VH-VL binders against Phosphate-specific transport system accessory protein PhoU homolog 1. Designs and how they scored, part 12

Target 1, 219 residues: Phosphate-specific transport system accessory protein PhoU homolog 1, of Methanothermobacter thermautotrophicus (o27767)
Amino acid sequence: MEKKYPRILFRKRLKDLRKDMEEVSQKTLKTHKLAVDLLMEYDEEKKEKVIKNSRAIDDMVFNLERKAISLIAAEQPVAGDLRFIEACIKVGSHLKRIGYLAANIAEAAEKLKDEEIPRRPLEDLKHMSDFVQMMLSKGIYAFLDQNMEMARELRHDDDKVDDLFDQTLEHVTRSMFEDKESISYLVNLLFIARFLERVGDRAVSIADRTIFMITCEKP

## First folded at step 19 (VH-VL; from t1 with light chain N29S T92S)

Design w5
Fold by ESMFold2, fold request of step 20:
Structure w5 (fold): chain C 219 residues (1-219), chain A 119 residues (1-119), chain B 108 residues (1-108)
Amino acid sequence: as target 1 above (219 residues)
Amino acid sequence: EVQLVQSGAEVKKPGSSVKVSCKASGYTFTDYTISWVRQAPGQGLEWMGWIEPIFGTANYAQKFQGRVTITADKSTSTAYMELSSLRSEDTAVYYCARGRYYPYAFDIWGKGTTVTVSS
Amino acid sequence: SSELTQDPAVSVALGQTVRITCQGDSLRSYYATWYQQKPGQAPILVIYGEDNRPSGIPDRFSGSSSGNTASLTITGAQAEDEADYYCNSRDSSGNHVVFGGGTKLTVL
C-alpha cells in the first residue's frame, strides 16, 4: 500500500500532475499551430484533426482537474505546492479555451478554402498568427518552467496583438468596401483576427497565473 | 502490475438482482473511471455506465437508467455494479474496465463475471 | 446519430492487407478506439487516439479517420489476428460511450 509513505506518494502524484499539464500544453500548442496553418494551406484532414484535438484537450483538462481535486482532498497541500495545483486548474481552463478557439479558426478557414483572399489582409493574419503562436509558446513554457521573467514579457506583447488586430480590421473592412460581393466570406477574416486576439489574451492570462503562483500577488 | 479482479460467476432467478465487484490494484483508484460493459452470448459489447470514484458520481447509459447502480468504495479500491429486476436477456458476461475521459479508451479490463438468469 | 456501424464480417488472406471500418456521426468530433477480442477472452486495446498503439501491439495495426468514418488497418495479416474487432467512441453529446456492433475477421 502507498499510505505507509504519504510524503513519497504525494511527490509522485504531483509529478504525475505536472506530466499531465505538459501533455495537454503540448497538444494545445500543436493544435493551435495546425489551425493557423489552415489559413495558408487548407486541408480537410488537418481541419478535422483540429476539431478532434479541441475535444481531446477539453477532456484532458477535465481529467487533470479531477486529479488536482483528488490530490488536494487526499493530501491537503500547503504553500507552494497548493499554489502549483491551483495554477494547473486555472491554466488548464485557459488551454481548454485555446483549443476551442483553434477549432473556431479552423472552421473559419474552411469557409475561405475556395475563395481568393486579398493579399494585404492575408499578410496581416499571417503576421498576427505567427506573433500569437509565439505568445502561446512563451506563456506555456513560462508556466511549465515557472519563469517569472518570461511571464512578465508577455504583458508587453499584448499591446502588439491589439495593434495587429486594429491593422487587420482596417485592411479587411477596406477590402469589403472595394468588393461588395466578397463581404460574406471576408467576415471570416475578422472572426479569425478576433479568435487570434483571444488566444493572445489567454496566453497573457497564463502568464498572470504563473506570476501569481510564484508571488502570491495579483498580477 | 495494474489489475482489475472481478467477483465470481452468478446464477440468478428472474426478478432478482446481482451485484458484481471489481477490485483495482497497482494504480491510483481515484484518478480513473471504472466502466461496466456487458456482452450477451453471441452478441457485441454494450456499455452500461461508469463511475468517478473521487466523487462517487455515476453516469449511466440511457437503456439502464433506473435498473443499474454503480458505486465505488475508495477505502478498498473496489467498484460495484448492481443490476435489478433481472430478466433472461440480462444473461451476459459483465466486464469492468478502467478508463479516463481521454483517450476514450479502456486500457485495463477485468476478466469478466458470467451472470446467468434462468428459472 | 450516436450509433456506430461496422460490417459484421471481413476476410483476408494470410499476408494481405485488410481494412475494418466504423461509421457514425460522432466520429467527426471524437477519435475512435479499437479493441481485439478472441473467443472466451476480454477485449484488448489495439488502437486509440490519432493512431496510438499500446505496448505489445504489432506495428502492422494502424488507425485512421476521415469524416464520419474510422478505420483499423492490418497490413500483412497473420493467423493470430483472427478475432472480433470493436470500435468505440463518445456519442454525439460527448457524455456517453458507444460501441460498434463488431466485425469478425477471418484469416484465410
Scores: ipSAE 0.557, ipTM 0.820, lowest interface PAE 2.4, mean pLDDT 89
Fold by OpenDDE, fold request of step 20:
Structure w5 (fold): chain C 219 residues (1-219), chain A 119 residues (1-119), chain B 108 residues (1-108)
Amino acid sequence: as target 1 above (219 residues)
Amino acid sequence: EVQLVQSGAEVKKPGSSVKVSCKASGYTFTDYTISWVRQAPGQGLEWMGWIEPIFGTANYAQKFQGRVTITADKSTSTAYMELSSLRSEDTAVYYCARGRYYPYAFDIWGKGTTVTVSS
Amino acid sequence: SSELTQDPAVSVALGQTVRITCQGDSLRSYYATWYQQKPGQAPILVIYGEDNRPSGIPDRFSGSSSGNTASLTITGAQAEDEADYYCNSRDSSGNHVVFGGGTKLTVL
């Protein structure tokens, strides 16, 4: 162990934990962005990157958890420090899940790469994906910046995502009735929409955890 | 300075056991994993297993399952690798390594411990 | 378990570029890590993740991946780059680490 005063070392470890959190957060954002970009323009290399990044995020999150638990065990943090560390663990878990959802999106995109997708369902999905990317960014930065106002917005954003999902569902369903031979790829569009919705949910959860971290109150 | 200091060379008889130590310094021992990797003379690197010092949980390569035991002492920041039922094929340099970023990315290595198994 | 394969030996002329490749099914899902090892020394981490270099590693070392392969590229090989190079990664299960067989790089 480094020869430092206990308090100085503790602060350093917290700072390092935050840096790790920032790193995995950024990777998650980029990975999700890559995944949703595949919907508009498929690229095998990008798909592979999404998959590998999802696994990397998993490892990074576990590393984060290790450090967090190590810190708790060694320093017995209290109050805000404890809440921060705990929040890092919780947020990390959401990021891990988002990483895997991104992988799911990428895999679904692969299945669609050779399909002639109707305009409307594709547009709906694009809008939803853009919005969810925004939500994810907002949630992550709300946490990193401890921005309560930003965090509170996510609940309203969640309603919008739900609406977008319903819209996608409606339009995809309509398309199914119009062309039964397209049902197979339309189902994949719905899967992607569902994955996006789940990513949105995780963003909201990150925001909620942020609120709790700051206020100790249920949002 | 971050470093892993390993125990000295060992000469063992077939059928015996060897326990190699790896003392970590310069960093928080429980923040990282410790892996054990061996290298037989003129051969490649072979992963044996790793341990999560903070949890005490170890994972082993299938080849060594049941014959290797990896442990960690948090109080002394020391990891151990014990290999039993030694055979001539176990003659190798045994390295401990710190896992970082990814648990399989080993950024800090010990200098290695030579274990010779001979009759 | 999954395995990683490497060419046992490659050569490169001084100042030229060489690529050492690692192949395995697990590389479709996981990044490879690369190590340099010189005789009588412990391995040194040179590349990890997508293309990350630890401090102290020259920028002539780079990493890439494609399909079930990962590659270490040395752009402008130097005499001191002569060494054995190993890749590793998680196996297909994701629970174990596997090394490639190593590649001996000769700088001519």
Scores: ipSAE 0.918, ipTM 0.956, lowest interface PAE 0.5, mean pLDDT 95
Fold by ESMFold2, fold request of step 20:
Structure w5 (fold): chain C 219 residues (1-219), chain A 119 residues (1-119), chain B 108 residues (1-108)
Amino acid sequence: as target 1 above (219 residues)
Amino acid sequence: EVQLVQSGAEVKKPGSSVKVSCKASGYTFTDYTISWVRQAPGQGLEWMGWIEPIFGTANYAQKFQGRVTITADKSTSTAYMELSSLRSEDTAVYYCARGRYYPYAFDIWGKGTTVTVSS
Amino acid sequence: SSELTQDPAVSVALGQTVRITCQGDSLRSYYATWYQQKPGQAPILVIYGEDNRPSGIPDRFSGSSSGNTASLTITGAQAEDEADYYCNSRDSSGNHVVFGGGTKLTVL
């Protein structure tokens, strides 16, 4: 007896897609935080959780992509709604890659678990980790809330990540020269710095997709 | 109301084939996978394969490769499982179940279709 | 032949806590899912993902995992919890689904 109007059903499916995006985004944020925490205090159970979560994120993005394709094929959405669905697919791809980068950070942290990390490189990585975590959170919530001002802010944040990376490279290199016995494990600090820089790049890419989605909706 | 409605019980001779249907209602058929899981009398659950209705892509357990065919008809929101070259050990209840790639869970099950293979 | 191993039977006294375990190499990479099945009925989902309960599942049911082992815990077991319990996950290849052999829970 209840009538089902195309606009009402389509709106429900869009809300469901947004809910799926929120879920995978929250898991990605948590997973990245778990991974960077391993550098400060290694824990095998946390490392295992990061690995399982990176695979879960990949599969959640796969589910989301299929749902988005189904929406486009069945409903033929118009301009603004189509841009949102396309953005979900692109942002999902970035979240998947961030999940794998978190797994890479966790694996590198495992290789450092039995070693004393020099003070300055560790402080550099902590600063970089905190800043990249903030960037990721900002990028995700700029997308979910369609906040253009927040998204634009991230473009300038990547310059600071580059500066932090250069500083980390310099201090790790110094530590390697001061202690030749440490070189084989200290190289993992450079890997972590590079992985963090790539997470920052993905946060900026999410912001760029958000700006594109919003800008095309302006009259 | 989300549900999977399966076709009725069947009695088959050895060497024949059976095709069981599973009609989905109350949700968007192409957003989920459909798996087929069987349970022989007194035995555990055994996954046979699944299908992605949106693309028609099926994935089969190694044990059933070559004997099972899983298909989907998007226009009727119905999945099918066909098992060929039936043997007495294929006597079982056959369930269809809705799932996704994550969380690797079947959240909605059909009531099952009893297939009896006897001479 | 299942890659997931469960004990065939476990008993618990009414009101006590019981753990049902599921072991397999793939559980290092994939979370397990748990189902309850009563005689003559289709299975129902009780735990999925890390420790999620579908609507209608009592909060005395919980899940956990460590290494290659996943566990379903029932705190304060009730007579109605007497059933067969199955775990599933992806197999070691990640391409297929596999079920454990099932555990018959008897509530004394």
Scores: ipSAE 0.525, ipTM 0.805, lowest interface PAE 2.8, mean pLDDT 89
Fold by OpenDDE, look of step 19:
Structure w5 (fold): chain C 219 residues (1-219), chain A 119 residues (1-119), chain B 108 residues (1-108)
Amino acid sequence: as target 1 above (219 residues)
Amino acid sequence: EVQLVQSGAEVKKPGSSVKVSCKASGYTFTDYTISWVRQAPGQGLEWMGWIEPIFGTANYAQKFQGRVTITADKSTSTAYMELSSLRSEDTAVYYCARGRYYPYAFDIWGKGTTVTVSS
Amino acid sequence: SSELTQDPAVSVALGQTVRITCQGDSLRSYYATWYQQKPGQAPILVIYGEDNRPSGIPDRFSGSSSGNTASLTITGAQAEDEADYYCNSRDSSGNHVVFGGGTKLTVL
């Protein structure tokens, strides 16, 4: 590598790491959006794209971890720099998990494509998915922008997601008793709801890591 | 400038071994993977394996398992590929390549090392 | 399956559009990467991921995928685009890399 001052080189590597985080974050957001869009309008090509993206995110995260570890080993960062690098690793892990949850949602959507599903359950799920998409976006941008106020909101948002899940569970359960023939697709709706809830949880975790990164305090 | 510089051409006897080197410069060696890809005369590209220099872990194509060894020296930013029990069919140009973004996306290539196996 | 297949040769008239296709089961799960190789030279990365071009690669190169196929499209082929084109990807296991057989592109 070109000979540069150690500090300049170090800062350049940190900037590169941040760019990698931005790239994988955007890919994760787009992938999640694609997956939830399948719930309303299934498309086989989009489903396949979600799957490919989920695996691409996995590779991107591993590459990011490699760079992070390399940076720690070479530069022995301390304080905020160290916390940033560690946060990148942790947030990357959450993004990877979100990618695979998106794949799970896409697969569940495929199972629903030929089912005659009432409007209400789909509308409820759509609402939940939109809210979770918002949470994910908020968590990611809280991290990228180091916005603690935004990060702190995610816990309250999570309460809303939990409520939405409980409502879905209640409706699905009631419908199962009313019509046994609908149980097959109702189970898939419930799985999707659970996957969305888990995505919400990861968004909260990203926010928590952001707070720790900035304050060095346990959220 | 980011580049991979490979060792010179080799002429080997059947049954012998060859070790090709690939020196990286212009970037942080441990940030990326190094893959080895060969190309026989008039033939296509064939992936042999890759290494994670930061960890020292290597992965090999099944065809070369047990016959190829890929290593990396972090202190010299150099990757190595050793192929044993050479056959005439191993005559080829051997490339090292840097993996970026995706492990199988090779954005930087060496110039290649010609290995000729003949009796 | 760990195989990627390509047509051995295709032709395109100068200024026209050509699509080179790669087919394999692993392409349902992984994106393809495309390389250009001219005689006596090392391969050059032209497309990776969904549709990413490295710096220095002209805009006329683009990538797409459908089912078990991936395609490299050259919109407005130039004389210098005459070369061999290779696709690669992970195999079905995800543990190895596999190359297609290559496609020789002739610009007429």
Scores: ipSAE 0.861, ipTM 0.930, lowest interface PAE 0.6, mean pLDDT 94

Design w5
Fold by OpenDDE, fold request of step 20:
Structure w5 (fold): chain C 219 residues (1-219), chain A 119 residues (1-119), chain B 108 residues (1-108)
Amino acid sequence: as target 1 above (219 residues)
Amino acid sequence: EVQLVQSGAEVKKPGSSVKVSCKASGYTFTDYTISWVRQAPGQGLEWMGWIEPIFGTANYAQKFQGRVTITADKSTSTAYMELSSLRSEDTAVYYCARGRYYPYAFDIWGKGTTVTVSS
Amino acid sequence: SSELTQDPAVSVALGQTVRITCQGDSLRSYYATWYQQKPGQAPILVIYGEDNRPSGIPDRFSGSSSGNTASLTITGAQAEDEADYYCNSRDSSGNHVVFGGGTKLTVL
């Protein structure tokens, strides 16, 4: 980078880091949305896109970590600046994991593409996936906008995800009991439910990191 | 201006070693990777390896494992590629390149260093 | 670990559209990156990711992917587009970078 006054250069690097966070966040949201949409309407090209995006997110996050660590090493930031940079690293890690979970969802959806899925389990997963997508969006924007009120809602949302998981589990299990020959592929519905639950957990973690970044308090 | 400036042409004998330098300017050296790519006369591009200057960690293509060493000096914003046990097949133009967007997307290239291995 | 393959040579008439394709198993999992190289010059990045162009690259260059293939498309080929084109990506392991063999594009 062109030589500038230390403070000016430092602020520019922080701004660039934020932009990188915005970019990888948006990619993660879109990738997760594509993955869950595969359950309702499978498309091979979209599945491939989810996989490639998950790998791209991994690379983007690593690049972000490199820049963050480089910035820490060069400038020795303190207080809010340091907490922001650290939060970027932590949130990036969660986004990377969400990317891989999206890939897992896509792969599980592929295993269901040629199967007849019972209506209730499918409706349950649709509801759960929509809710988790909302949580992910909420967590990401809570971080980007530094919105503590939004961040604090995620813990309550997590309880709802648990309830949705239990409901899905009940209906999938019932379907398995009614048709034991379907167990071999219906188990993928449970995998998807677990993956969604994990995405929800990561959204909560992003929110928690946001709260800590702002208040220095454990949420 | 963002650029990578490489050292000059080298003529080496078989069995010897060569060390090529790549000095970065116009950007923060430790924010990006540096890869080394070579091209034999009339042939295609061949990736040799890359380094994370901020960490000092290098990754090598399997073909060159044990024979190539990539290093970086953060104080001078310079990357190095050393290739040992040279043979005639190592005659090529050697490029350094900056990795951006993805580690394997090289957006800035040096002008290349010609290394000739001959008896 | 894995390879990327390209046609050695293709031709296109001035103002017409040409597609250069790269094939390999790793392209099922990773996006390809495309480079243009003219004689005596270093390669130039022209496309990366889904369909991203670096600053300074004309919009007639575009990228796409399908299955185990990635493609560079030049819509409205110009005389200055005559060059060698290379694709690269991560290998199947994801730990290394691999280049295609290159495609020589002739503009007629």
Scores: ipSAE 0.919, ipTM 0.956, lowest interface PAE 0.5, mean pLDDT 95
Fold by ESMFold2, look of step 19:
Structure w5 (fold): chain C 219 residues (1-219), chain A 119 residues (1-119), chain B 108 residues (1-108)
Amino acid sequence: as target 1 above (219 residues)
Amino acid sequence: EVQLVQSGAEVKKPGSSVKVSCKASGYTFTDYTISWVRQAPGQGLEWMGWIEPIFGTANYAQKFQGRVTITADKSTSTAYMELSSLRSEDTAVYYCARGRYYPYAFDIWGKGTTVTVSS
Amino acid sequence: SSELTQDPAVSVALGQTVRITCQGDSLRSYYATWYQQKPGQAPILVIYGEDNRPSGIPDRFSGSSSGNTASLTITGAQAEDEADYYCNSRDSSGNHVVFGGGTKLTVL
């Protein structure tokens, strides 16, 4: 059997950490998608899955963080390897919060399950959720592939999320004006829009962490 | 080969303490939590607590708070569980287990250490 | 309470399908994990997360959940599946771990 050298073992442990990041990232993307889909068609089983996935992501990030710190302590990595491991810890924290934001979206969708949502606000949220899903995917894969061009593109996507949020606010507010009985449930559409904006912010933060990892410069 | 090797059986008197060891091999000890789970004769599994070896931080089930101490020695890749003020109902098999996928998802278990408390 | 509840015993005819359940309020928020334990042996992890099966576990084992209930399903039960089955998860606080009381599966 081949004698295990320290560099070979270290490379295997980095690959293992990257695999953990990929797994948590994919679960986070799936969970966010499931949460938004509940607005379009509510399903109690899917809502429960979003809730449990958010906690599973938290547990996976718990293990990922300890593994990353263990790797630093045991192997004393330098330069780019250390920056990658540190970035895994920071990105893991963002993924955990995105999981909880997805749970918040799912809970808000439950409060709307028996209501007829006005067409325009619903389409605004569909558009916003699709854009944020793309941002999240782009941020994650820019990080995993260390793609600075992709990460820099994402920095500008946040302005579009802000525009989509403003548009949603306008249309939800008009719907409230047109039907005062709807106000109590339509406020949940604003919560969902805010949660989506925060997911977008987290995706940008992942991209910023990626740029710092590559360049050593505060993005 | 990933394994957890536990210390041998113990016979103890009521009021004494027992310290069980759990040596990890085949993986990096500080990567994962180690839980302690006991099983009284003919009964079910009972979680006692875990250790995060990288930090030395323990998390104890409320039932055992104040009687159990869980520690880790990074230099020997060994976790320890010490249970004090022993009584006859503490007679059990004591397992250590690794939290692989989630901290509470135990993928590798030691073979168990039988502790008998008798007068 | 934060405890997980399992039926103490379940029987299945050889080759048939059986479902073992685990109930608790924390299972609305946390996935259950399932273990098989044969007499005189340490438990073995069978299912974790939504329906993840570790390498080496036969594909006749699957997991599911609904509401406060998690289920372990064994299709085409074999004599070797006769064992005690435990679930665990986080407790209602989310800070600790709890096990169900265990279910003895008898294969007829």
Scores: ipSAE 0.772, ipTM 0.899, lowest interface PAE 1.1, mean pLDDT 91

